# VH-VL binders against s5sc42, part 27

Target 1, 176 residues: s5sc42
Amino acid sequence: MTVDALSNADNQDLRDNFIANRFLSHEAKLLDQRRFTEWLDLLDDEIRYIVPLRLMALDFDREVRADSFHINDGKVNLKVRAKRSSVSSGWGETPPSRTLRLVGSVMTDRIDQEGVLEVESAVIIYRQRAAIGQGDVLAFRRTDWLRIDGGTVKLLKRVALLTDASLATPNLAIFL
Below, E stands for the ipSAE of ESMFold2; O stands for the ipSAE of OpenDDE; V2 stands for 0.75 times the mean of E and O plus 0.25 times the DockQ between their complexes.

## First folded at step 10 (VH-VL; framework fv_cixutumumab)

Design y6 (at its last look DockQ between E and O 0.48; V2 from the best seeds 0.00; counts 0 for: pae O 6.7 > 2)
Fold by OpenDDE, look of step 10:
Structure y6 (fold): chain C 176 residues (1-176), chain A 125 residues (1-125), chain B 108 residues (1-108)
Amino acid sequence: as target 1 above (176 residues)
Amino acid sequence: EVQLVQSGAEVKKPGSSVKVSCKASGYTFTSYTISWVRQAPGQGLEWMGGIIPIYDIANYAQKFQGRVTITADKSTSTAYMELSSLRSEDTAVYYCARDSGLFWGELSPYYMDVWGKGTTVTVSS
Amino acid sequence: SSELTQDPAVSVALGQTVRITCQGDSLRSYYATWYQQKPGQAPILVIYGKNNRPSGIPDRFSGSSSGNTASLTITGAQAEDEADYYCNSRDSSGDHLVFGGGTKLTVL
């Protein structure tokens, strides 16, 4: 990587990074506070939410399969998941998990698609499932595509790749 | 016995609306989804949309978006499909079906295992 | 949205094997569900998932998939198998359902 690649950020780049950080921080807060209705409003109608399975492989490049997912949902299915999480029924976690989301390493790039900002980030989620016991830590990198249109920012697409491959079950009763 | 009982035949004029009911019995209404499928005379099956009664979440085929409304009454175990701005092309048999879970995840096998007998809707001037 | 395509008509002799095929991009990602429909009746589920057969469906019905295709196979066709068969699947987005155009099976 060249110095120029790191230092040639212009005002647009700064704005983009600001927008991305603000958006993702706000999103994290909503989810931590279980404000799912408001979270859903952050999602584009054309949202594609993807969490691939990571497989153990000798070749690092073969760990991610394009045909296997923990989650591959559109807006409707995300609504269902949100409802499931919000309802104190047998469909959700009992008790609901308490979470703290940290979003960092945010990098933005303009792509050839007009009005879309590509955002890479690293995320740590601390999850406490029970009143007593050690909580879980989820770590992952993700790429987000934000649609910026008419002063509105929405999540158009998300691909989150879990660092830990040991999560055998999509017991991801939480949004990443 | 698991069954879906639909409302009777309808004759409507163009521009009007029709609301078809589908009463479920013999199973837990909130454990399944309900899909609506229509079939024009001599034509194939066409998915219109579905509803998850427990969450009151409906989804629609793009073709019918804005013109169809699917609802469910959990207290009566009844699903409804309302189609507005009727046209002659809407003349068809309308089926409700118990859906295994369109919205339960892509890893779950999908099927419609119980069907109503269909409701004939005729749109004519 | 995506489409599923079927041959409009196929024929099979009594006791012989017939395969009805459904083709579409969504089938690369999702299983097909198959329905049998006879005149004046509601559709009946015959195959779903990888190769699941509901109770009451004869074992001569089986399902398979390959690439962007799914197939319903009737091994030892009977006269009562004469019907329209529809494949059904999630579309490419996974949020909607689509039907094939249907295949009319004639048993000779």
Scores: ipSAE 0.020, ipTM 0.633, lowest interface PAE 6.7, mean pLDDT 88
Fold by ESMFold2, look of step 10:
Structure y6 (fold): chain C 176 residues (1-176), chain A 125 residues (1-125), chain B 108 residues (1-108)
Amino acid sequence: as target 1 above (176 residues)
Amino acid sequence: EVQLVQSGAEVKKPGSSVKVSCKASGYTFTSYTISWVRQAPGQGLEWMGGIIPIYDIANYAQKFQGRVTITADKSTSTAYMELSSLRSEDTAVYYCARDSGLFWGELSPYYMDVWGKGTTVTVSS
Amino acid sequence: SSELTQDPAVSVALGQTVRITCQGDSLRSYYATWYQQKPGQAPILVIYGKNNRPSGIPDRFSGSSSGNTASLTITGAQAEDEADYYCNSRDSSGDHLVFGGGTKLTVL
């Protein structure tokens, strides 16, 4: 088996994958450490953050009803969610949940939008609420669109498809 | 009884600013959004923006971004809307309304269930 | 931003059924809310969510939605139903609210 020299296209694919892995790993760290202000700085101002109901994802163009999404937010609503997450321990969940995000199976493609990288990944979030038992696991596939501009990388769009529709609720407290 | 009491009518010249107040009573002020909606004479309703007092997060319609400032004073249960660089087309009735919907992550409808009586702002040279 | 389109005027005979429609792409993702406004008065909430009616609104008022269209239906229209009706929803960004242009209902 001969290890061939990488082509220019192969090098771009490798750089894209490295960029995506670094971005998603950094984001996961910020969220696990509850550094929500820094997380919001990773978001493009035109961000669309979407968690569809599983049925809607299979029939996206069919008669989609207003209740077809768990989350369908722009940046203002994400600021509200981030602020809620910051203060929930004072009135809600006490102590705050511990989370650990594992992001893997990262695949990247350049798309027809200049400077935008399409990234697919699989995500597992382990969440331990209080020390009273085994924690929760959320597992899902995620598609991200990253805008790359002059060395700056921003999340432009996220679609997160929950693995188990029975875990779906309209008010998720954890960013996916 | 839930009430929103607005400040009185204003007459303003072009280029000036107006600040309308909306005092809430009969409910927990910090737990609801206050939205601002205006209506020019003979025209429809137009959402200007709103504020979630508990988070101190204001949200503005794109048309008004940069000209409107919405604030809340939790100690007096009062929201304010300030519109700057007034023009004659800003002549309207300005309503505040309690919005039972919250911004964060909810697909529940936003609905304004309690309205103030409106504040007439007239901009004329 | 996203526009919500309403017919500017609709007429109905006393006791008959009328539908007031509201169209916009964002209605595929978000419920419409309906307000009634009589001359010289602040708007009042009539329908929210799929088909929720606040206390004090007669049960002849109902709401429905399909695709990019929401409808307010008044079954057995009465003289006091003569008013302007506005739909309201979130825009395509999900961050802002937008009103339709309003529909003047005339009860004949």
Scores: ipSAE 0.184, ipTM 0.702, lowest interface PAE 4.8, mean pLDDT 83
ESMFold2 (binder alone), look of step 10: mean pLDDT 91; pTM 0.940

## First folded at step 11 (VH-VL; framework fv_cixutumumab)

Design z1 (at its last look DockQ between E and O 0.03; V2 from the best seeds 0.00; counts 0 for: pae E 11.7 > 2, placed apart)
Fold by ESMFold2, look of step 11:
Structure z1 (fold): chain C 176 residues (1-176), chain A 121 residues (1-121), chain B 108 residues (1-108)
Amino acid sequence: as target 1 above (176 residues)
Amino acid sequence: EVQLVQSGAEVKKPGSSVKVSCKASGYTFTSYTISWVRQAPGQGLEWMGGIIPIYDIANYAQKFQGRVTITADKSTSTAYMELSSLRSEDTAVYYCARDSWEGELYYMDVWGKGTTVTVSS
Amino acid sequence: SSELTQDPAVSVALGQTVRITCQGDSLRSYYATWYQQKPGQAPILVIYGKNNRPSGIPDRFSGSSSGNTASLTITGAQAEDEADYYCNSRDSSSDHLVFGGGTKLTVL
């Protein structure tokens, strides 16, 4: 297929998807390499970072409490978490989790907010916690809202829905 | 040894300002946050705000927004809390505390001894 | 708002078990941190996370949480445990920290 065979809407969708894939791939690399200062520079100052709490119950989506979250952070708390991830406590060194992020199934949509791209993706994170010695897999879907401004892309909002509905703690040691 | 050494007690007149210092030693100052917590006589602990020194970003409890300023001087490893437009109900002990890392948990593991601020004529 | 509510006072007989409770909507999403304060002294950290004790805190202190409630449990209470106890957590509606009103523990 050539670009002359595509409508204007098709071409915009292709460019949007390319932008989203590049942004999310770059972000994943920064987080896996523990380059948190650079990762924070990808975040809009008004970012909302949300991991809802989901209960294992019949009719789940209609009865989930909107005010129940594993995480609901703005940029100040994300900076605190990122700085803590860069250093060990006064109780000695606790080795950080080793991670590898795979981001895929990327779908994009323009929304009724100028310059903002809604992005859905599926994410798999392999993590190995040195203290436990064995790895595990986190799998989830997330929705991201990206602001595109003059060739610059920033993350405005993230909602990550963990597939493990039994997880009921706010202590997530990695960024989703 | 990690220490937070606070400035001495102060007596202030209503309407004035007070600036309390908190000098950190024994750790890398820019690697942790500093929180400020006060306690009026016979009352409980009240979080006022905190600062992330490496980013120079402060966060304030809504009750104190507009009256409190929290700053840090990285070159001297010192945090400051300034409270303006003092009134008698601001009479309290003012603590600084360091936030310690453990699996992304937030907790204040090292506290200063407190600075008593008395607001009276 | 995201207030944390504690009973203002609790009594326990020497050697018995006591539970100090902290309640608030934020505790559905965030662990409570517990501090002990004796008269004229700065607070000290006794429990953080789900049930972590800093070095020097006796193992008779433990923490737990369920729903919107966190608890500090002291088994075999001793006279030295007489103090004020504060819970602390994040405000689920903002990026702020909040303390409970404190619980005065009296060991009889």
Scores: ipSAE 0.000, ipTM 0.562, lowest interface PAE 11.7, mean pLDDT 81
Fold by OpenDDE, look of step 11:
Structure z1 (fold): chain C 176 residues (1-176), chain A 121 residues (1-121), chain B 108 residues (1-108)
Amino acid sequence: as target 1 above (176 residues)
Amino acid sequence: EVQLVQSGAEVKKPGSSVKVSCKASGYTFTSYTISWVRQAPGQGLEWMGGIIPIYDIANYAQKFQGRVTITADKSTSTAYMELSSLRSEDTAVYYCARDSWEGELYYMDVWGKGTTVTVSS
Amino acid sequence: SSELTQDPAVSVALGQTVRITCQGDSLRSYYATWYQQKPGQAPILVIYGKNNRPSGIPDRFSGSSSGNTASLTITGAQAEDEADYYCNSRDSSSDHLVFGGGTKLTVL
């Protein structure tokens, strides 16, 4: 890459990246703290939350099917999921498991849609269960679309692509 | 390979007790709960209870409360289910299964082959 | 304690789609887990969570939920799919696990 490609950011680009990092970091914190009500408030009413099904294929471009999803939810369904996540943990989960979300590699781009910021990131979620042992790790890349309107920032759309190509994803109950 | 190996078939008299074992291998025994599920001939699956081995905490279905005891030996990675005061209706195949809990998510992904317990006079 | 209810038996023609439904209050709070069982064998996990398949389970198996119901769908039923299918969930009040009564699927 050229120096210009890396450093040709203007003040707006810097602000966009700052906003994106702050937003996603705050989101991660809310989820790690199981503050689901507040998390839901970060979501746009027109939110689309998508986790595509990743298939093992020889052709990398064919690994993601446009018509196959682990999750494809709007605001209503996300509320339901949040509610479910807020219920008492099962006896096997006492105390409740904890998560740590790390968001990095954040890149922002203004798209043609006014007031929308496209954000790419890499995410690691560490999940420690109640039992003593090594926690589970989820790794994925994510594309988010943030709506910036009236001084507020909302998550408009999210596409999270799991790095693991296995069909079985035990942690899909976790918000990505 | 992850597997649960159960003890052999049992024939018991009414009023006696049976203790079935379930030896786990291929995974960290203390990282998962173990459930016991039985199935009477021609009937459906019935959850009896489970145990969190690392904490030695067991939970029992109300139907079996006071009559079933579930234990775990961490040193041998073995779970046990003891059912007392056996009745003819306790005749069933008894399964152990590895549990996974995750909030609203639950599943048993590994099952033993089952232990047939026959209660007869 | 709450219970899960299933139709005792359903049929599907070879290559057709069938949906097996589970109903219960616990399903409002928890996902259903689905197991397949063939005669003389232990149950096999086929679907869990919103729509998760373990390794080795064909993609013709899928899961869905709505309200107090959960469904297992087999799209393009095969002869080997003939089996008993059980839904399972956690009881919200007792913290116990509960199974549906099972559904016998016949492939015609």
Scores: ipSAE 0.032, ipTM 0.552, lowest interface PAE 5.6, mean pLDDT 88
ESMFold2 (binder alone), look of step 11: mean pLDDT 91; pTM 0.939

Design z2 (at its last look DockQ between E and O 0.03; V2 from the best seeds 0.00; counts 0 for: pae O 9.9 > 2, placed apart)
Fold by OpenDDE, look of step 11:
Structure z2 (fold): chain C 176 residues (1-176), chain A 123 residues (1-123), chain B 108 residues (1-108)
Amino acid sequence: as target 1 above (176 residues)
Amino acid sequence: EVQLVQSGAEVKKPGSSVKVSCKASGYTFTSYTISWVRQAPGQGLEWMGGIIPIYDIANYAQKFQGRVTITADKSTSTAYMELSSLRSEDTAVYYCARDSGLWEGELYYMDVWGKGTTVTVSS
Amino acid sequence: SSELTQDPAVSVALGQTVRITCQGDSLRSYYATWYQQKPGQAPILVIYGKNNRPSGIPDRFSGSSSGNTASLTITGAQAEDEADYYCNSRDSSSDHLVFGGGTKLTVL
């Protein structure tokens, strides 16, 4: 990679990267604070939220199965998930899981689709489920497509690929 | 093998109390909740309540609030359900079940059930 | 408290497909869990979550949800599938678990 490729970003590239970082950071904050209603407002009505199943394979390209997903949801199902996550009970959800989301390695690219920004990022989520015990760490890369329209930015599509292929349950119980 | 072994059948008088035990084995007792579900003859399943053993937190259905007490002994991996002020309509099979509520979050299920304890309330 | 409603009885011909539906407001917030119960036996978990089957449950059992409804589908019903089926969910307001009234499935 050339120095020019790394440093010769124009003003639009800088703005795009700034927007992406702010958007994803804000999203992470909302989720960490369990502000799910506000989080849902960040989602485009045409949102597609995908977390493929990763299988152990020698070839990376064969690790992702196109027909197997931990999550493959639209707006309606995401609302349902958000509602579930927002419920605090003295039964199975008390105390609710605490999370810390770190978003980094953010790279933006303009695509052919007008008004859409493609964003790659790496994410680490620390999750503490109980008052005591070892927390969980989830690490993944994701590609996001942000719709920029009329001064608003919304998440149009997300594909998150978990680094760990040994996830025991199909439901993560958290948003990535 | 994961299993829940319940105490034997009970015959009780109205106004008395019954305490049913549920001994868990084959898994980490504190990794799951225990739910209690009853079924009157010819009727459907009815959730009574449950307990998170690791925290000793119990939740009860509104219908049984004040009459039911659910406890857990972590040392013996045993859950208990005590129902007081028994009535004839409390005649039922009482089940304990392993409940995923504690650790699975939105993924809820009761995957292991006891064989049930028949409680008969009669004058 | 919210309720889950099921048809009390349904029938299916051997080898055919049947859908048992559960309806209730709690299903807007939580997935349904499905249990099979045969006479004199404890319930058996058959479907949970979006569409998860425990080990030992045949793949002809599947789950789906839409709006305030959840459905258990048996594709290619077998004679041994004749049983009572109960849906279960968490009440969104009271945080209590609730069962549907149960559906008796007859295989013809």
Scores: ipSAE 0.007, ipTM 0.564, lowest interface PAE 9.9, mean pLDDT 87
Fold by ESMFold2, look of step 11:
Structure z2 (fold): chain C 176 residues (1-176), chain A 123 residues (1-123), chain B 108 residues (1-108)
Amino acid sequence: as target 1 above (176 residues)
Amino acid sequence: EVQLVQSGAEVKKPGSSVKVSCKASGYTFTSYTISWVRQAPGQGLEWMGGIIPIYDIANYAQKFQGRVTITADKSTSTAYMELSSLRSEDTAVYYCARDSGLWEGELYYMDVWGKGTTVTVSS
Amino acid sequence: SSELTQDPAVSVALGQTVRITCQGDSLRSYYATWYQQKPGQAPILVIYGKNNRPSGIPDRFSGSSSGNTASLTITGAQAEDEADYYCNSRDSSSDHLVFGGGTKLTVL
């Protein structure tokens, strides 16, 4: 087979995918190593971090709101969540989980907003908890919006879609 | 008995700053958020921001970002709100309140309020 | 969108039922919290969550919500219920809290 020279449009797509993969790989490493201060530095000040919980169940005794969230955070709330994840209880210490994040199936697209890259990915998180001999696996899809400004890349928005009902709890102790 | 005791009334000149204190007693100070709410004469309540003392993390309403600083001293169980570059429009009663919700939760409510601190900005 | 809207004033005859309304897009996602404020006093918490009353609040006070609207209902209004009432909620577009403009309740 022969490979033709890339056009300017092909080169832009290649650069976008490289930027996204590098950013997401670096983020995954920071989170796996629990380097939350450095992870928070990857976040745009106007970040929206969303893990939806959409319930359409009828509650015959009560009304149910159409839109609900496991997580709906800006940067302040993410700082709080990061601090809570790193602090041990005074009555007992829960050993931190070890995690390994695999991020793949990365697709990029430029959107109407200047300097913003839309990134879709699939994520697998292996989580080994100290109190259990076998680890858990979390698998989900997410969409990220990356703001590219000069040489700086920041996470502007994340929507992570948990599809496994058995793992859909509001008390997840890890970032998605 | 849970109490929030605020510092006394202040008269300030435009362009200066004011620092209001809120001393908490009767509960574990680090287990709750302290929120600051102001009310200009004849106007409604306006949330300014708050602080989670155990983490030293403050959250500011957009309108006050850059002019307000909220801090906490865990050793004295005291929260502080400092407002800079004062204008006549900052004349108001400033309340502190204990907020039993965390910023990441679904439910925020202020169950104990200070009596308020009147700040008057005049020449 | 993120704003909470309340009617500025509502009247009720003594012993009758009144409903004070709060509207905003954030109420689709978060419960409203209700505060009562009498002249010259700090606000007090009246209702939080779906319909929780703190200790000391009479059971004539109740809360409800539907869609983007939350309501505070006072059944059998008393003279001492005359006050300003504020709703408060998490802004669904930020990490901030927001108050409604307040409703002056007059008991006739």
Scores: ipSAE 0.503, ipTM 0.802, lowest interface PAE 2.4, mean pLDDT 85
ESMFold2 (binder alone), look of step 11: mean pLDDT 90; pTM 0.938

Design z3 (at its last look DockQ between E and O 0.04; V2 from the best seeds 0.00; counts 0 for: pae O 9.1 > 2, placed apart)
Fold by OpenDDE, look of step 11:
Structure z3 (fold): chain C 176 residues (1-176), chain A 121 residues (1-121), chain B 108 residues (1-108)
Amino acid sequence: as target 1 above (176 residues)
Amino acid sequence: EVQLVQSGAEVKKPGSSVKVSCKASGYTFTSYTISWVRQAPGQGLEWMGWIIPIYDIANYAQKFQGRVTITADKSTSTAYMELSSLRSEDTAVYYCARDSLYGELYYMDVWGKGTTVTVSS
Amino acid sequence: SSELTQDPAVSVALGQTVRITCQGDSLRSYYATWYQQKPGQAPILVIYGKNNRPSGIPDRFSGSSSGNTASLTITGAQAEDEADYYCNSRDSSSDHLVFGGGTKLTVL
């Protein structure tokens, strides 16, 4: 990769990257603070929240089935999840688990869809459960589509692909 | 091996109550919801309610509200379903099931063998 | 509360494809979960989510959804597939679970 390819960003690219980083960082903070009502306000009404099922395959490209998902939620279902998370401490944990979300490797791309910014990122979530002991780590790459309209930024679509294909625990009661 | 072992068959009189137990093993009891489902002879499955053991929070189907109580003993990894004011229509096989969660995707992947409750005068 | 409706009975010839459909408003918000039940046995989970199969469930079982409907499809029906099939979903407002009435599948 050339230096020019990496550094020759125009002002719009810089703004896009700034917006994306600030948005995702703010989102992470909201979730870590369990501010779910405010988090929901970041979501577009047409939000699609997708966590594909990763299968073990020889071909990396075949690890993700187009028709198999851990989660494929719209706004309504996400509201329900948020409600559950706010009312309960999550399945298998009391009090609620503490999380730290790190969002990095943020890359933005202008797509053909007007007003939409495609954002790729890597995410690490450290989760300390209620009990004493070692926390767990979730690592995944994520593609987000942000709708930018009139100075407002909303999450339109998210696809989070878990790095761990052997996730044995069904406890995915956190937002990625 | 993950399994749910239920208590034995019950024969009850109308107006009485029955308490069915469901002992879980092979997994972390507090990590899953337990649902109770019944099936009358020749009829379909009917969801009664669930409990989140770690919180002792239960949710009941509207039909059974006020008459059913679902509890959990974390120390013994056992869930209970108590149905009061029994009537003949309550004659059924009662199942407990582990309700797994992926986000808001719920599915009962492990079932008990069922407990037959017969209500007769 | 929401309700789910299923055809009470369907039939399929050996090796053929059959689709069992479930309909209800809750399916607009939640995916259906499908269970197979044979006489004298507890139900068995066969499909959940958009199209997820538990381990041990043959790949001839698949799930789909559209609007307020969900479908379980058996592609290449086998004799052992003869059973009752129940769809299940969640009410978004009450958080109650609800079962369909069940579909008796006969394999001819």
Scores: ipSAE 0.008, ipTM 0.560, lowest interface PAE 9.1, mean pLDDT 87
Fold by ESMFold2, look of step 11:
Structure z3 (fold): chain C 176 residues (1-176), chain A 121 residues (1-121), chain B 108 residues (1-108)
Amino acid sequence: as target 1 above (176 residues)
Amino acid sequence: EVQLVQSGAEVKKPGSSVKVSCKASGYTFTSYTISWVRQAPGQGLEWMGWIIPIYDIANYAQKFQGRVTITADKSTSTAYMELSSLRSEDTAVYYCARDSLYGELYYMDVWGKGTTVTVSS
Amino acid sequence: SSELTQDPAVSVALGQTVRITCQGDSLRSYYATWYQQKPGQAPILVIYGKNNRPSGIPDRFSGSSSGNTASLTITGAQAEDEADYYCNSRDSSSDHLVFGGGTKLTVL
């Protein structure tokens, strides 16, 4: 990277990166503390939350890609998923996992959609399922689109690319 | 026996509202989703929305957003669909159906017999 | 939005095989669910998931999918199979469900 004297355009880029870092850090804290109602308030009403997955194995009789490895949720489905995660008994982890999210390598770019900031980041989540000792680590790259409107910031779109497809089971009980 | 019993036929004036009931029996009401589907005379099926009674979360088709309200009463195992600002195009048979929101699978395995709503001038 | 497209009508000779198709972008991501409706009756579930038949549905009914297309196959059509058939799936652009326009099957 070459470091040159900052211009007005560079100051805007710096503010964009600051906004993204604060938003993603705040979001990570809410999710780690399981404050899902407050987290849902960070989401734009038109949110698309996408975890694209590749088919890990072929079923000899299967003629279509396995849809159980793909998450594609709007705000209503995210509310349902958050409720299910809060009550883990029927379809999630029991007891709930403790998590610690580290979000870094944040890069921002303005796109042609007015008021929208494109944000790329690397994410590491340490997950400890209750009383199981060492836990495990999830690592992935993520692209977020943040809508900035009159000083408010909302998550408009997220695409999370999981590094290990085996961790992308249909019962993924944490938000990425 | 799992069944859904719907309220009787209704005749309504344009601009008014209608509320159709759907009483569930023979299964645990809070373990499933209730979907609402309508069918105008001679037309196909049209999904209107669903409710997950245990979470009290409803979802509405974009076409009906702002005019439809879907609710559930867990104490009576009854779902309701209310459609407001009625117009002649809303004349249809309205079905409730038990839906399964299970691992992104969507299927309605038990249907009510339907409630005919007629919107007259 | 991403709609599901079905041919409005299809015919099959008694005892022969027919496919009823359903096309849409959402079917790349989600399975189609199939319903049968006879005049004056509520729909009944015929096929869900990849190729699951509810209890009471004859084994001549099967489902398949490839790309953006799902198919309902009846391998030995009977007179009682004459009905309207609807596909249904999740819309990949929203949290909504969507029906195809329906296919009237005539058994000749």
Scores: ipSAE 0.454, ipTM 0.778, lowest interface PAE 2.5, mean pLDDT 85
ESMFold2 (binder alone), look of step 11: mean pLDDT 91; pTM 0.942

